# VHH binders against o26223, part 281

Target 1, 191 residues: o26223
Amino acid sequence: MKLLWTSQHIKVTVHIDGKVSKMDVLEAIKTRRSIRKYQDREVPEELIDKILDAAMCGPSAVDERPWHFIVVRNREMLEKIPEVHPYGAMVKDAPVAIIVCCDSSLEKIPGFWVQDCSIASQNILLAAHSLGLGAVWTGVYPLEDRVEGIRRLFSIPEHVIPFSVIPLGYPAENPGTRDLFDPDRIHLEKW
Key: E = the ipSAE of ESMFold2; O = the ipSAE of OpenDDE; V2 = 0.75 times the mean of E and O plus 0.25 times the DockQ between their complexes.

## First folded at step 19 (VHH)

Design V5 (framework vhh_vobarilizumab_d1; at its last look DockQ between E and O 0.07; V2 from the best seeds 0.00; counts 0 for: pae O 8.8 > 2, placed apart)
Fold by OpenDDE, look of step 19:
Structure V5 (fold): chain B 191 residues (1-191), chain A 121 residues (1-121)
Amino acid sequence: as target 1 above (191 residues)
Amino acid sequence: EVQLVESGGGLVQPGGSLRLSCAASGFTFSNDDMAWYRQAPGKGRELVAYISSGGFTYYADSVKGRFTISRDNAKNTLYLQMNSLRPEDTAVYYCARGPHESYIDYSFDYWGQGTLVTVSS
């Protein structure tokens, strides 16, 4: 299966009336890229709501749904995130960021929250992309310095674990697409 | 506009050597991480070698000891010295630009068009 991925520019069609065209789910998955440059343009609340709705639609272990989301638009706070999150420099340039957190008190099975929050984070990325936005997953957990940094910065309770910081905005870059398919990673019936 | 242009590919016999070059433009080359990928027929694209903005290097196990990634920041050029080439090294080789920031999904931003390397007797 030679998927010839040429450096194709991801074209997101935004209608003049502010409506965003729907993107096929496979297209969204395959064409999604990490975006680290953003336009000087605000993200409408409606889009954030849609993204958060998508974030909450993923499965979770025994339906524990441990996730919480902090929506950050304050410029001062966005600018402070890189101070406690090395390698998150782009957050200061984003009009908004979502911090995905786990409420440990909601855990039903220990450890599965990582999977749950990962699914939520990925859904945020996919939804953002499908809506014509760019985003990137910046890891917080399990790096203790980042976890504690974000915790302190946002006064997150001890029983709540910050998991990821996802800046979002209208993209100011187009990194193209890439082919990540690897048939060597596929095993039939047994290893 | 970011541009990456690979060169130096060609036909070589097993045991031979090639040196690939990637000319970069449209960005501050010295600030970014760079990598070489390759894609063989019927296979997915795989990381071959990586070099950070600070000079840290990583190699895939399949090319360790045979390939050397390097960069000339003054020339905005990335290199891949390939020695002791094998038939299994046959692939289109791509240079890629990546940010120096660490993410869970290490992703490069821009890719060249690639240069074909064929190793055959």
Scores: ipSAE 0.015, ipTM 0.267, lowest interface PAE 8.8, mean pLDDT 88
Fold by ESMFold2, look of step 19:
Structure V5 (fold): chain B 191 residues (1-191), chain A 121 residues (1-121)
Amino acid sequence: as target 1 above (191 residues)
Amino acid sequence: EVQLVESGGGLVQPGGSLRLSCAASGFTFSNDDMAWYRQAPGKGRELVAYISSGGFTYYADSVKGRFTISRDNAKNTLYLQMNSLRPEDTAVYYCARGPHESYIDYSFDYWGQGTLVTVSS
């Protein structure tokens, strides 16, 4: 990594020249795990930008691209999420969370927004992992109490549906990889 | 073969304490999330406490402040310290091991045989 000097106050920005290598996509998919414990360390805005760029690369039904993202860094708001999201207890300890939402005014084919936002959510998890971050998808939709709780907490308008809350940060746990391949789930030519 | 063996249950007066243990084998304990569930007579199993591989913890509202989940990765053992016990804590307590990738709950795919805790005078 290369240290960069800035003009008035010395800031250290570390770039790793020659150390950057692409993680193989199959490796990323196989090694990504849900991470629920995070270091007390900020996540640079530049990484969040890369993650959201990746989120928007997914396909969508009839190219409707119904997704919107709320980036939450405010400590008080992160601490309130567990009050309305029983599975979201780890969010209070995360430096940042991304809320994946559907703008229903962008729907072109009813109901496929769930697949669309699921694709975006999974891309967030993979991109975070490839950047050295840990994340976990905490489901909101279709659990009515969670949907309404998150909507009220973040002033999400009626036509926008919160789908998932994804806390992320530098990981403070390492659950390892899993071997989940099951040939019995594969059917050749027919069931 | 994954095995989870609970111990430490028994009869306890209200206000008393117990420490449950769960001996784990057949998997890499330090890689897994673990939990305690309980099942009272005539009810379904309910989550009591959860601990991730790195020590993130979650407690059901009914036990917050009274119960403490912990793990000793060197001994492959999960613990539940139960203080200020109440009659409503009476249940069979189960050690559970989760697949760690559920996005809506703390899912578990392996369960022990359970240990009975009775809080009564």
Scores: ipSAE 0.549, ipTM 0.809, lowest interface PAE 1.5, mean pLDDT 89
ESMFold2 (binder alone), look of step 19: mean pLDDT 82; pTM 0.822

Design V6 (framework vhh_vobarilizumab_d1; at its last fold request DockQ between E and O 0.51; V2 from the best seeds 0.56)
Fold by OpenDDE, look of step 19:
Structure V6 (fold): chain B 191 residues (1-191), chain A 121 residues (1-121)
Amino acid sequence: as target 1 above (191 residues)
Amino acid sequence: EVQLVESGGGLVQPGGSLRLSCAASGFTFSNDDMAWYRQAPGKGRELVAYISSGGWTDYADSVKGRFTISRDNAKNTLYLQMNSLRPEDTAVYYCARGPHESYIDYSFDYWGQGTLVTVSS
């Protein structure tokens, strides 16, 4: 049975009238795209709070919750991020960026902090999307130059590891939909 | 099968302009990130310009203000408008397809055969 995934153009009707239509979780996951163009519009603090709340709701190894978040709105700082993050050029045009970090002192099981921060980062992306914002995950860890660059730029202590930079804003692009389902990656009972 | 076919290369004088095209097929062009690379004689391949599926662009510092990457999704075509060409722009230019959405640096999985651009007086 060829599941004809009819690409239903889920028209994310961004209702302009301030009523954040509740996007269901599957819709958020399936329709989320990296957004690198942003409107010249500020993101309300309330939305950032919601996003950060979502970021902290994911699981972590033995519930270690090692994540910290730097919210960056300062234009000068946003403009400097691309200098140390060459693939973060869009950050300079974003009204806000969230830097996800790990406090290594909170790590209980070695190495799982990467998963923890990944979960947090993904939740940021999904939450942003569900709230009508666009975002993109720009990887920092484990690239040493980027890690150190961000560390220096934001005076991040040595025991804290910058993990990702996520610029956010109201989207000014529409990347379209994607279908990434691959049945060949699914194995039943055994490989 | 994924195919990328570049065209528009040629000989041009310094200060001149060229427009490169890349005809794409075998994939959903509108959903993928695209890029132009170039390789000068005796040098490695370098990124020239990047365009996301949504139309966001990035450029190498050496071509900023001179080159413009664009795409026509209806035509499955990628473009590179090159203005104010310099001898150092002489290279084989390659069209490249990016993978699906990535959270790390730009990597590309398919390349065209390239088109030669020669800037010489």
Scores: ipSAE 0.649, ipTM 0.841, lowest interface PAE 0.7, mean pLDDT 92
Fold by ESMFold2, look of step 19:
Structure V6 (fold): chain B 191 residues (1-191), chain A 121 residues (1-121)
Amino acid sequence: as target 1 above (191 residues)
Amino acid sequence: EVQLVESGGGLVQPGGSLRLSCAASGFTFSNDDMAWYRQAPGKGRELVAYISSGGWTDYADSVKGRFTISRDNAKNTLYLQMNSLRPEDTAVYYCARGPHESYIDYSFDYWGQGTLVTVSS
């Protein structure tokens, strides 16, 4: 059972290895950080399944759900990702990565797939964090060189657009958080 | 107020070494990623080296194997050890604090005034 470190009670119940695990959703959102250093430890397939289930729970434009996911565990493939994706340098050190893609043939409204895949990507980060994993979203789209490089590397067809590469693993670093609330960004009634 | 103060620049012959330091204050240094970047005369800024809060590092291809970024979280200090210096390493070197969170590229929200490194014989 994952311990909750908060005084407030909005709890999301997750079953892990037959045990109930709880993390407050606001705690998850506030404490999640980009993690680029991982333990040399496998991530069970069951946790990846839970993360991808969570990824698919997000809303999408007119429920179009255009997302597809490539789960990469092969060491040689993980080591090739930085060759075409410079911001993904840490992927070579991750036990697993998830590539979030859009299948454009599933679009019902043009151009909203970016929001759809962003929602799925953020859900992956939060779900991984709630399961005791660290992850980082490394952007691919809209950088055309990264899009084409990842497409070639994973044999992704032309109508499918790689959006993000998310390496994940048990964290080997523990960055803190900053207080970033800025009331000047809040406008009541009007701009 | 966030402050980053670079030191250790100077004139050095090709093949020489320098160690840059960056004294940080006004934030919790150990919580943040840090970086060095440089700007050569008449050129744009380029990332030299990046280090995460826990010590993961990434380097520009042009300096890989020659430069080493490190941090001392107890002293709030970032370092760049530069070995086998070349004339093309001549630039103003800046210490920078990485973003709280970024998904597309390394970025900086605070930087110092820089320290000049000149490599010439």
Scores: ipSAE 0.684, ipTM 0.861, lowest interface PAE 1.0, mean pLDDT 90
ESMFold2 (binder alone), look of step 19: mean pLDDT 82; pTM 0.818
ESMFold2, fold request of step 20: ipSAE 0.446, 0.489, 0.512; ipTM 0.701, 0.780, 0.797
ESMFold2 (binder alone), fold request of step 20: mean pLDDT 82, 82, 82; pTM 0.825, 0.823, 0.823
OpenDDE, fold request of step 20: ipSAE 0.593, 0.619, 0.635; ipTM 0.819, 0.829, 0.835

Design V7 (framework vhh_vobarilizumab_d1; at its last look DockQ between E and O 0.51; V2 from the best seeds 0.61)
Fold by OpenDDE, look of step 19:
Structure V7 (fold): chain B 191 residues (1-191), chain A 121 residues (1-121)
Amino acid sequence: as target 1 above (191 residues)
Amino acid sequence: EVQLVESGGGLVQPGGSLRLSCAASGFTFSNDDMAWYRQAPGKGRELVAYISSGGFTDYADSVKGRFTISRDNAKNTLYLQMNSLRPEDTAVYYCARGPSESYIDYSFDYWGQGTLVTVSS
């Protein structure tokens, strides 16, 4: 019995009428895609607040919560990000970007801040998606040129490390869903 | 098996135009990012143009305004329209697939055999 995986186009019916249907967490995870095209539409502050709230809800090493967030809406600054982030071209077209940073002074156990900021970044992506926004994770750390570029551009102090740049907006593209499940990556009890 | 087959290369005069095609098979073309790379003689391979699964495009500065990357998902085909060709555009052009989302650079794991573009008077 060939399970015809009918690619159910999960029509994320973004009901225009203000009722953000609560997306199931598994649905959010499975249907999330990197979005690099955005509508010429502002993202309400309320949504950004929700996204940032979600970003701060993840676990961290010994609860160190080393993350900081720079919310960027200034057009000039958004347009400058691609100059220091060559693969961040889409940022210039986004209405807003979040820069996830680590305050190294808050780190309690060395090296785990990368995981902490990754969790925060992923939560941003998932929250954005669940709210009907599109986003993409553009890596900054550990690429020194990008780290320094973003640092300089946003006057980030030396003890703070820019980790990722995440442009957000209402999506102007609809990439399909992917099935990425690989049973070969699952080992039972031992390798 | 993933396959990428480039075509459309050839000899063209400066100022001329070419359209490259890349026929893709063995994967869900519409869900993947695609790119064109090129490698000139004695030089490293460089990104020329990128197109996301959703249609976002990005270009190397050297080809901006002259080259256009596009895709036809129904045909599983990637295109590169090259206008105003210059001798420095002479290279083997490669089609590349990005099968998964990456938070770093445009990630590609499969390449075609390439098609030669020669721009000469």
Scores: ipSAE 0.612, ipTM 0.830, lowest interface PAE 0.7, mean pLDDT 91
Fold by ESMFold2, look of step 19:
Structure V7 (fold): chain B 191 residues (1-191), chain A 121 residues (1-121)
Amino acid sequence: as target 1 above (191 residues)
Amino acid sequence: EVQLVESGGGLVQPGGSLRLSCAASGFTFSNDDMAWYRQAPGKGRELVAYISSGGFTDYADSVKGRFTISRDNAKNTLYLQMNSLRPEDTAVYYCARGPSESYIDYSFDYWGQGTLVTVSS
């Protein structure tokens, strides 16, 4: 089936010479799930590049862009992450992980880097999903034992704060979608 | 109507073994993450073992190497094989289900009624 994109970003499925079109952004947001089991399959460097490009597209407080990313493919390093992250066990089975960090020397407004790095982290999840990968955000900051452990493991300097560890790979599981819309959370004009 | 029904609890001596089962119904079992939690007298619930929809597993440090979580998606059943039981394993064990979207731990939206495991001389 062949359909055309519109300015409304309508879902498009295109089968031109056996190729499928890109996923609609609302569909990507609604269908993204945390994936903790991965195929034994490498993730090409060009996909990681696209994901990190997407990570850097987010807004930041006063355009400070405080983020840095550590790309981890080394098997021994991936296997050590669960030693310092109590809920990072799946990282040892991932072909690659991305550590999202704040460089505090880039901060212009104190404390907004948390929002900035959260935006970058969510963009990583969505971009990975749109490229056919699965990922999960494993939180580091503000849990100080995790921050210290990850900083030590990757030789992260004191002015750089590890925020999240995001393992990713081709998914080997398919959890169902969720319907979480709650109209009681919507308030018109005032509370 | 979601139901999780645990069974297989009982009295055992230290060093013994038990196999817990959790029969699941009212949802698509194969799509969900599952877990075992336990609650000892006077304590809060704690995670014992986790298994994702695709079979990734994780364990509390206190049970690693002694307990094994597994699932049979054809029978809609979750299992916990408990070996080398210790008195500190005494607790009510709960089956839990749900997609986990928490970024700091594993999360669940439904628990069963529990099954009592007592490890005592």
Scores: ipSAE 0.683, ipTM 0.866, lowest interface PAE 1.1, mean pLDDT 90
ESMFold2 (binder alone), look of step 19: mean pLDDT 81; pTM 0.812

Design V8 (framework vhh_vobarilizumab_d1; at its last fold request DockQ between E and O 0.85; V2 from the best seeds 0.74)
Fold by ESMFold2, fold request of step 20:
Structure V8 (fold): chain B 191 residues (1-191), chain A 121 residues (1-121)
Amino acid sequence: as target 1 above (191 residues)
Amino acid sequence: EVQLVESGGGLVQPGGSLRLSCAASGFTFSNDDMAWYRQAPGKGRELVAYISSGGFTDYADSVKGRFTISRDNAKNTLYLQMNSLRPEDTAVYYCARGSDESYIDYSFDYWGQGTLVTVSS
């Protein structure tokens, strides 16, 4: 018996309140945009759980998984973030923000935690988008003014390094997709 | 191909008001973030006001409460309403198209030629 297998693009299936929502993974990667305007609508805890589960699925250097996440919903705290983060003005209007941190006591090989936390941060953005949310990565590390400000605001201990602040919510804007493919960035066999 | 043309600059007395316009063409205006920048003589270029495609706005501290950025997507036009003008607002004002995928600051890939605003008495 001869069988033919064809490749099909896959869809990421997630469960939300008994209803299945789907988005092709390549579609999610290509259509995700930074969203800075949000509806006045709460984000359910179960969606945050799914997003953080996705964040923790990323690879890390020697599987060290150095990441920690602070989930911020308190209005007073969200309103204070722009005081120490010049690029974080939209955080005050978000229903929730996630602060991605590195716990240096979990590092197994020093110097790779930035890559590890970057992977977790990007996974948060993609997972949020796949769930119908909008998010934006607002950089903290390595900008020392922002690192110190965020550490102070959230009582983050010395061995923990705040990496990024990611506000998210149901989007109230729809920026267009972009075609950013540049074949000149591709080198076959050698530089 | 992308064109950003500023207008509405001129000489204004302190405390006065002025409205700048930026006519945009060669791209889908409603899809992109936009901003106003300014450059005073001998100074670096600084962000004045930012507006996202959906209307989120952000302002430099020096102009907050005095300046208002807005957009009319049907007319492909960006505006800056400037009130309570001060001599320190004297600069060339530039319209800019945002890229918005920077994660450390707002970023822009196209700029107009600028329009001069002079606040003096």
Scores: ipSAE 0.641, ipTM 0.845, lowest interface PAE 1.3, mean pLDDT 90
Fold by OpenDDE, look of step 19:
Structure V8 (fold): chain B 191 residues (1-191), chain A 121 residues (1-121)
Amino acid sequence: as target 1 above (191 residues)
Amino acid sequence: EVQLVESGGGLVQPGGSLRLSCAASGFTFSNDDMAWYRQAPGKGRELVAYISSGGFTDYADSVKGRFTISRDNAKNTLYLQMNSLRPEDTAVYYCARGSDESYIDYSFDYWGQGTLVTVSS
């Protein structure tokens, strides 16, 4: 019995009527895609607040919560990010970007801040998607040129490490979903 | 099976123009990011142009203002319009399909066989 995986076009019916149908977490995870094209539409502050709230809800090593967030709406600054981020070209077209940073002074266990900021970054992506926004994770750390570039642009102090730049906006593209499940990556009881 | 077939390469004089095409099959073309790469003799493969599924574009600095990447989803075809060609643009040009999600770069998992572009007087 060939299970015809009918590519059910999960019509994310973005009901235009103000009721953001709550996307369940599995749906958000499975249907999220990187969005690099945005509408010429501002993102309400309320949505950014929700996204940032979600960003701070993830676990961290010994609850160190080392993350900081720079919310960037200034057009000039958004346009400068691609100058120091070779794969950040879409940032100039976004109405807003979130820069996830680590305050190293808050780190309690060395090295885990990368995981902490990764969790925060992923939560930003998922929250954005669940709210009908598109986003893309543009990695900064550990690429030195990008780290220093972003640091310089935003006057980030030395003890704070820029980790990721995440442009956000209402999506102007709708890429399909992919089945990324790989059973070969699953080991039972032992390798 | 995923297939990418490039065409449109050839010999052109400096200042000339070419239009490359890439016929895609074996996947939902409209869902994926696409790119053009090139490899010059004795050099590594380099990104030339990127286009997202929705039409966001990005270019290598060396081709900005001269090259235009576009796509026709109805035809499952990727294009590269190359204007003001230079001898340094001589390379095999490859079409590439975007891979799974990457957070550091544009990642690709399938490539065509390439089409040769020679810019020479």
Scores: ipSAE 0.813, ipTM 0.905, lowest interface PAE 0.6, mean pLDDT 92
ESMFold2, look of step 19: ipSAE 0.638; ipTM 0.836
ESMFold2 (binder alone), look of step 19: mean pLDDT 81; pTM 0.810
ESMFold2, fold request of step 20: ipSAE 0.612, 0.592; ipTM 0.833, 0.822
ESMFold2 (binder alone), fold request of step 20: mean pLDDT 81, 81, 81; pTM 0.811, 0.811, 0.813
OpenDDE, fold request of step 20: ipSAE 0.763, 0.766, 0.778; ipTM 0.886, 0.886, 0.890

Design V9 (framework vhh_vobarilizumab_d1; at its last look DockQ between E and O 0.42; V2 from the best seeds 0.59)
Fold by OpenDDE, look of step 19:
Formats: sequence, C-alpha cells, structure tokens
Structure V9 (fold): chain B 191 residues (1-191), chain A 121 residues (1-121)
Amino acid sequence: as target 1 above (191 residues)
Amino acid sequence: EVQLVESGGGLVQPGGSLRLSCAASGFTFSGDDMAWYRQAPGKGRELVAYISSGGFTDYADSVKGRFTISRDNAKNTLYLQMNSLRPEDTAVYYCARGPHESYIDYSFDYWGQGTLVTVSS
C-alpha cells in the first residue's frame, strides 16, 4: 500500500474576513516555514504588537528577560541590513523586521541570554505564522561581523548584543512540506 | 540515499548561454533549499545562486542579472540558466541541497559531482 503522501497543501485559508482563525499551537509549530518572499503589503501595528507580546511570554534564566526588540519599518534601514548581513537579502523586501537584542546588563546568569533570545525569536516566528504572516530567522550572534554591522547600523550600545534579525510580512511564497521527525534522536531512560 | 546529478555543462563562447540541470532524489525536494556552487581551477568553491523551498532567490554579485536559478518541484529538478557567459565563469558547477531549515547561513549538506562549464573563445 503505497501511502500516497498527498501533499496536503495546508491552505492557510486566511479568511479575509477579520476573524483570524486561531491556529492550534502544534499546528503552528509543525507547519511553520521560513518565509523569505513577502507581499507588497504593510503589516498592521496590531499584529506586530501581538508578535512582540508573544516574544516576551517565553521563559528565561531566572526570569531575567534580557531581550529588547527593535522594530524596523524604515525602507532605507531595511535596505541597508543586507549590507552587513550577507544572508539577509530578503530583509530589503520585507515591510518590517524585528531585531532581537540582549541587554547584557539584565543578564543574571552568564551565557543563558542566548537561550532567552532564542526562545523569544522562535516565539516571534510562531506568532507570525499563526497570524498569517511569514518570517525568517536570520542569525546575527555570534558572528562578529554581523553583530558589529547591526550594532553600527542601528546605533546599538555596547552592552546590548544584537542576536537575530527577523523580517516579517505577508507571505509571497509557499514552501514545501518537511518531515523532521527522527526517532533515532529519541532515547528512552538512557543513551 | 540523497543524490544530486548535474548536467548541461560544456564548452561555450563568451556571451553564450547554458542551462544547467540538477536531478535530485532521495529526499523531499520541494521541502529543501537548493543552491548552485562553482569552483574554478585553483579557487575555492563559491556560492553562485540560492533558491529557497518557497522560491526566494539570491545570487552572487558576480552573476546577478546574468544567471537565474529555478526549480521544478514536480520534476525534482533544479536549474541554472546562465546567460552572457564570461571566461571567468569557467568552473565546475555543483548542485547543493540545504538542510530542512537553518537560521544562520545558506547551509548545504549534500553536493553533486558537478558539471564542467568552460567559457572560451
């Protein structure tokens, strides 16, 4: 019995009628893909607020919550990001980008800020997806050239570390499905 | 087993055109990012063109406006249309598959054997 993997085009039926159907969290996690092409459409501030709210809902080491967010809508600035982030070419075409940063002065336990900002970044991606937006995580830290580039470009103080750049927009691409489950990575009780 | 098989290379005159193909198998082609790399004699391998699973494209500055990367998911095939070829484009061209998803660079974990493109008068 050849299981015809019917590529169920998860028609994210973005019901145009204002009722953002609440996506199940597991669905959001499983169906989320990096989106690097965006429509020529602005993202409402309300959605950005929701995304940022979600970004701040994750755990952090001893609840240090070291994250800061730079919301970038300025076209000129968006267009400059690829100059310092070679793999951030899509940012220039995004209507908005969120730069996730760590304020090192808020760090209580050394080194955990990376996890904290990662959690925040992932929540941004998931929230964006659940709201019918596309996003991609473009890594900045720990690449020194990118860290310094973003720092300089956005006048980020020395005690604040840019961590990721996440362009967002209404998706203009439809990535294929993926299967990431690997039972070989699961160990019961012991390795 | 993941396989990538390049074809379409050959000898072409400056200003000419070639279309490379890469037949992919052994993985869900539509779900992965793909790229073309090239390696000229005595030089390192360099990224030429990138295409996401969703169709976003990016190019090396040296080939922008001349090369076009595309994919046919139904055929599990990656293409590189090369126009206005120059002698400096002479290289072995490699098809590459990326991981399912990366938040850092265009990362690739599998490569084809390559196809030689020679641009000479």
Scores: ipSAE 0.692, ipTM 0.855, lowest interface PAE 0.6, mean pLDDT 92
Fold by ESMFold2, look of step 19:
Structure V9 (fold): chain B 191 residues (1-191), chain A 121 residues (1-121)
Amino acid sequence: as target 1 above (191 residues)
Amino acid sequence: EVQLVESGGGLVQPGGSLRLSCAASGFTFSGDDMAWYRQAPGKGRELVAYISSGGFTDYADSVKGRFTISRDNAKNTLYLQMNSLRPEDTAVYYCARGPHESYIDYSFDYWGQGTLVTVSS
């Protein structure tokens, strides 16, 4: 072979070390842990779309579906969240966070939106876990200093209530599973 | 049986340094989140520093830049390096561990006996 022309390509290699596999739902529930350390690795938009689709699959009071989601990838905004959320310090190190909100104009029964947004928040955690991501729910509502701080930071209108901030990314820690089953919490037929 | 034993407390001058240790046994240390708390006389217990199993750290505003939490998984030991000590740092310091699935703060399910740090004169 004669090489009349040669070229060099600049190569960028990305190591894919996270396992993406189908996970049984009971396994996902039992093995999900709060993850606060993340790899320096982007989370594809496709995975965020799947997570938010899952978040919206939960039941809601009278099917009111009061939830809205703010997807935050901007570094400066992620770094500001700990300034108004004292237990959201890990958010600054996350590649992305999801803010779960209630739009009170969608509320049909007063006060059930908390359950509705809790269901959506837990579905986010489980979906992220099933996709090989780690996440943690950092509470906002009902702590009014956190609610107002997050509302101000993200220009959230008065009729929308920020409920939770959920940073997520490929995990850089593995706290393991826990055996929390307590048969004394189970009552048959009566208390 | 889970045990957490703090040591390294004592009397120190303002501006001085101390290193607290917490010897852990009876659980898989490398898999747990750990923390230091303190309780000043007549006050409630407050978080000083938190470290996750993978090394994420967080600190109370009052100690940021002065205190450093660290862990040595080979020795099953948690540390708190305290620099530039002030009289308001006077407290009993507690080591804590737990599963830490709270969604509002760094709450823990087991505590050591504490070690007294006095910053004075």
Scores: ipSAE 0.588, ipTM 0.824, lowest interface PAE 1.6, mean pLDDT 89
ESMFold2 (binder alone), look of step 19: mean pLDDT 81; pTM 0.814

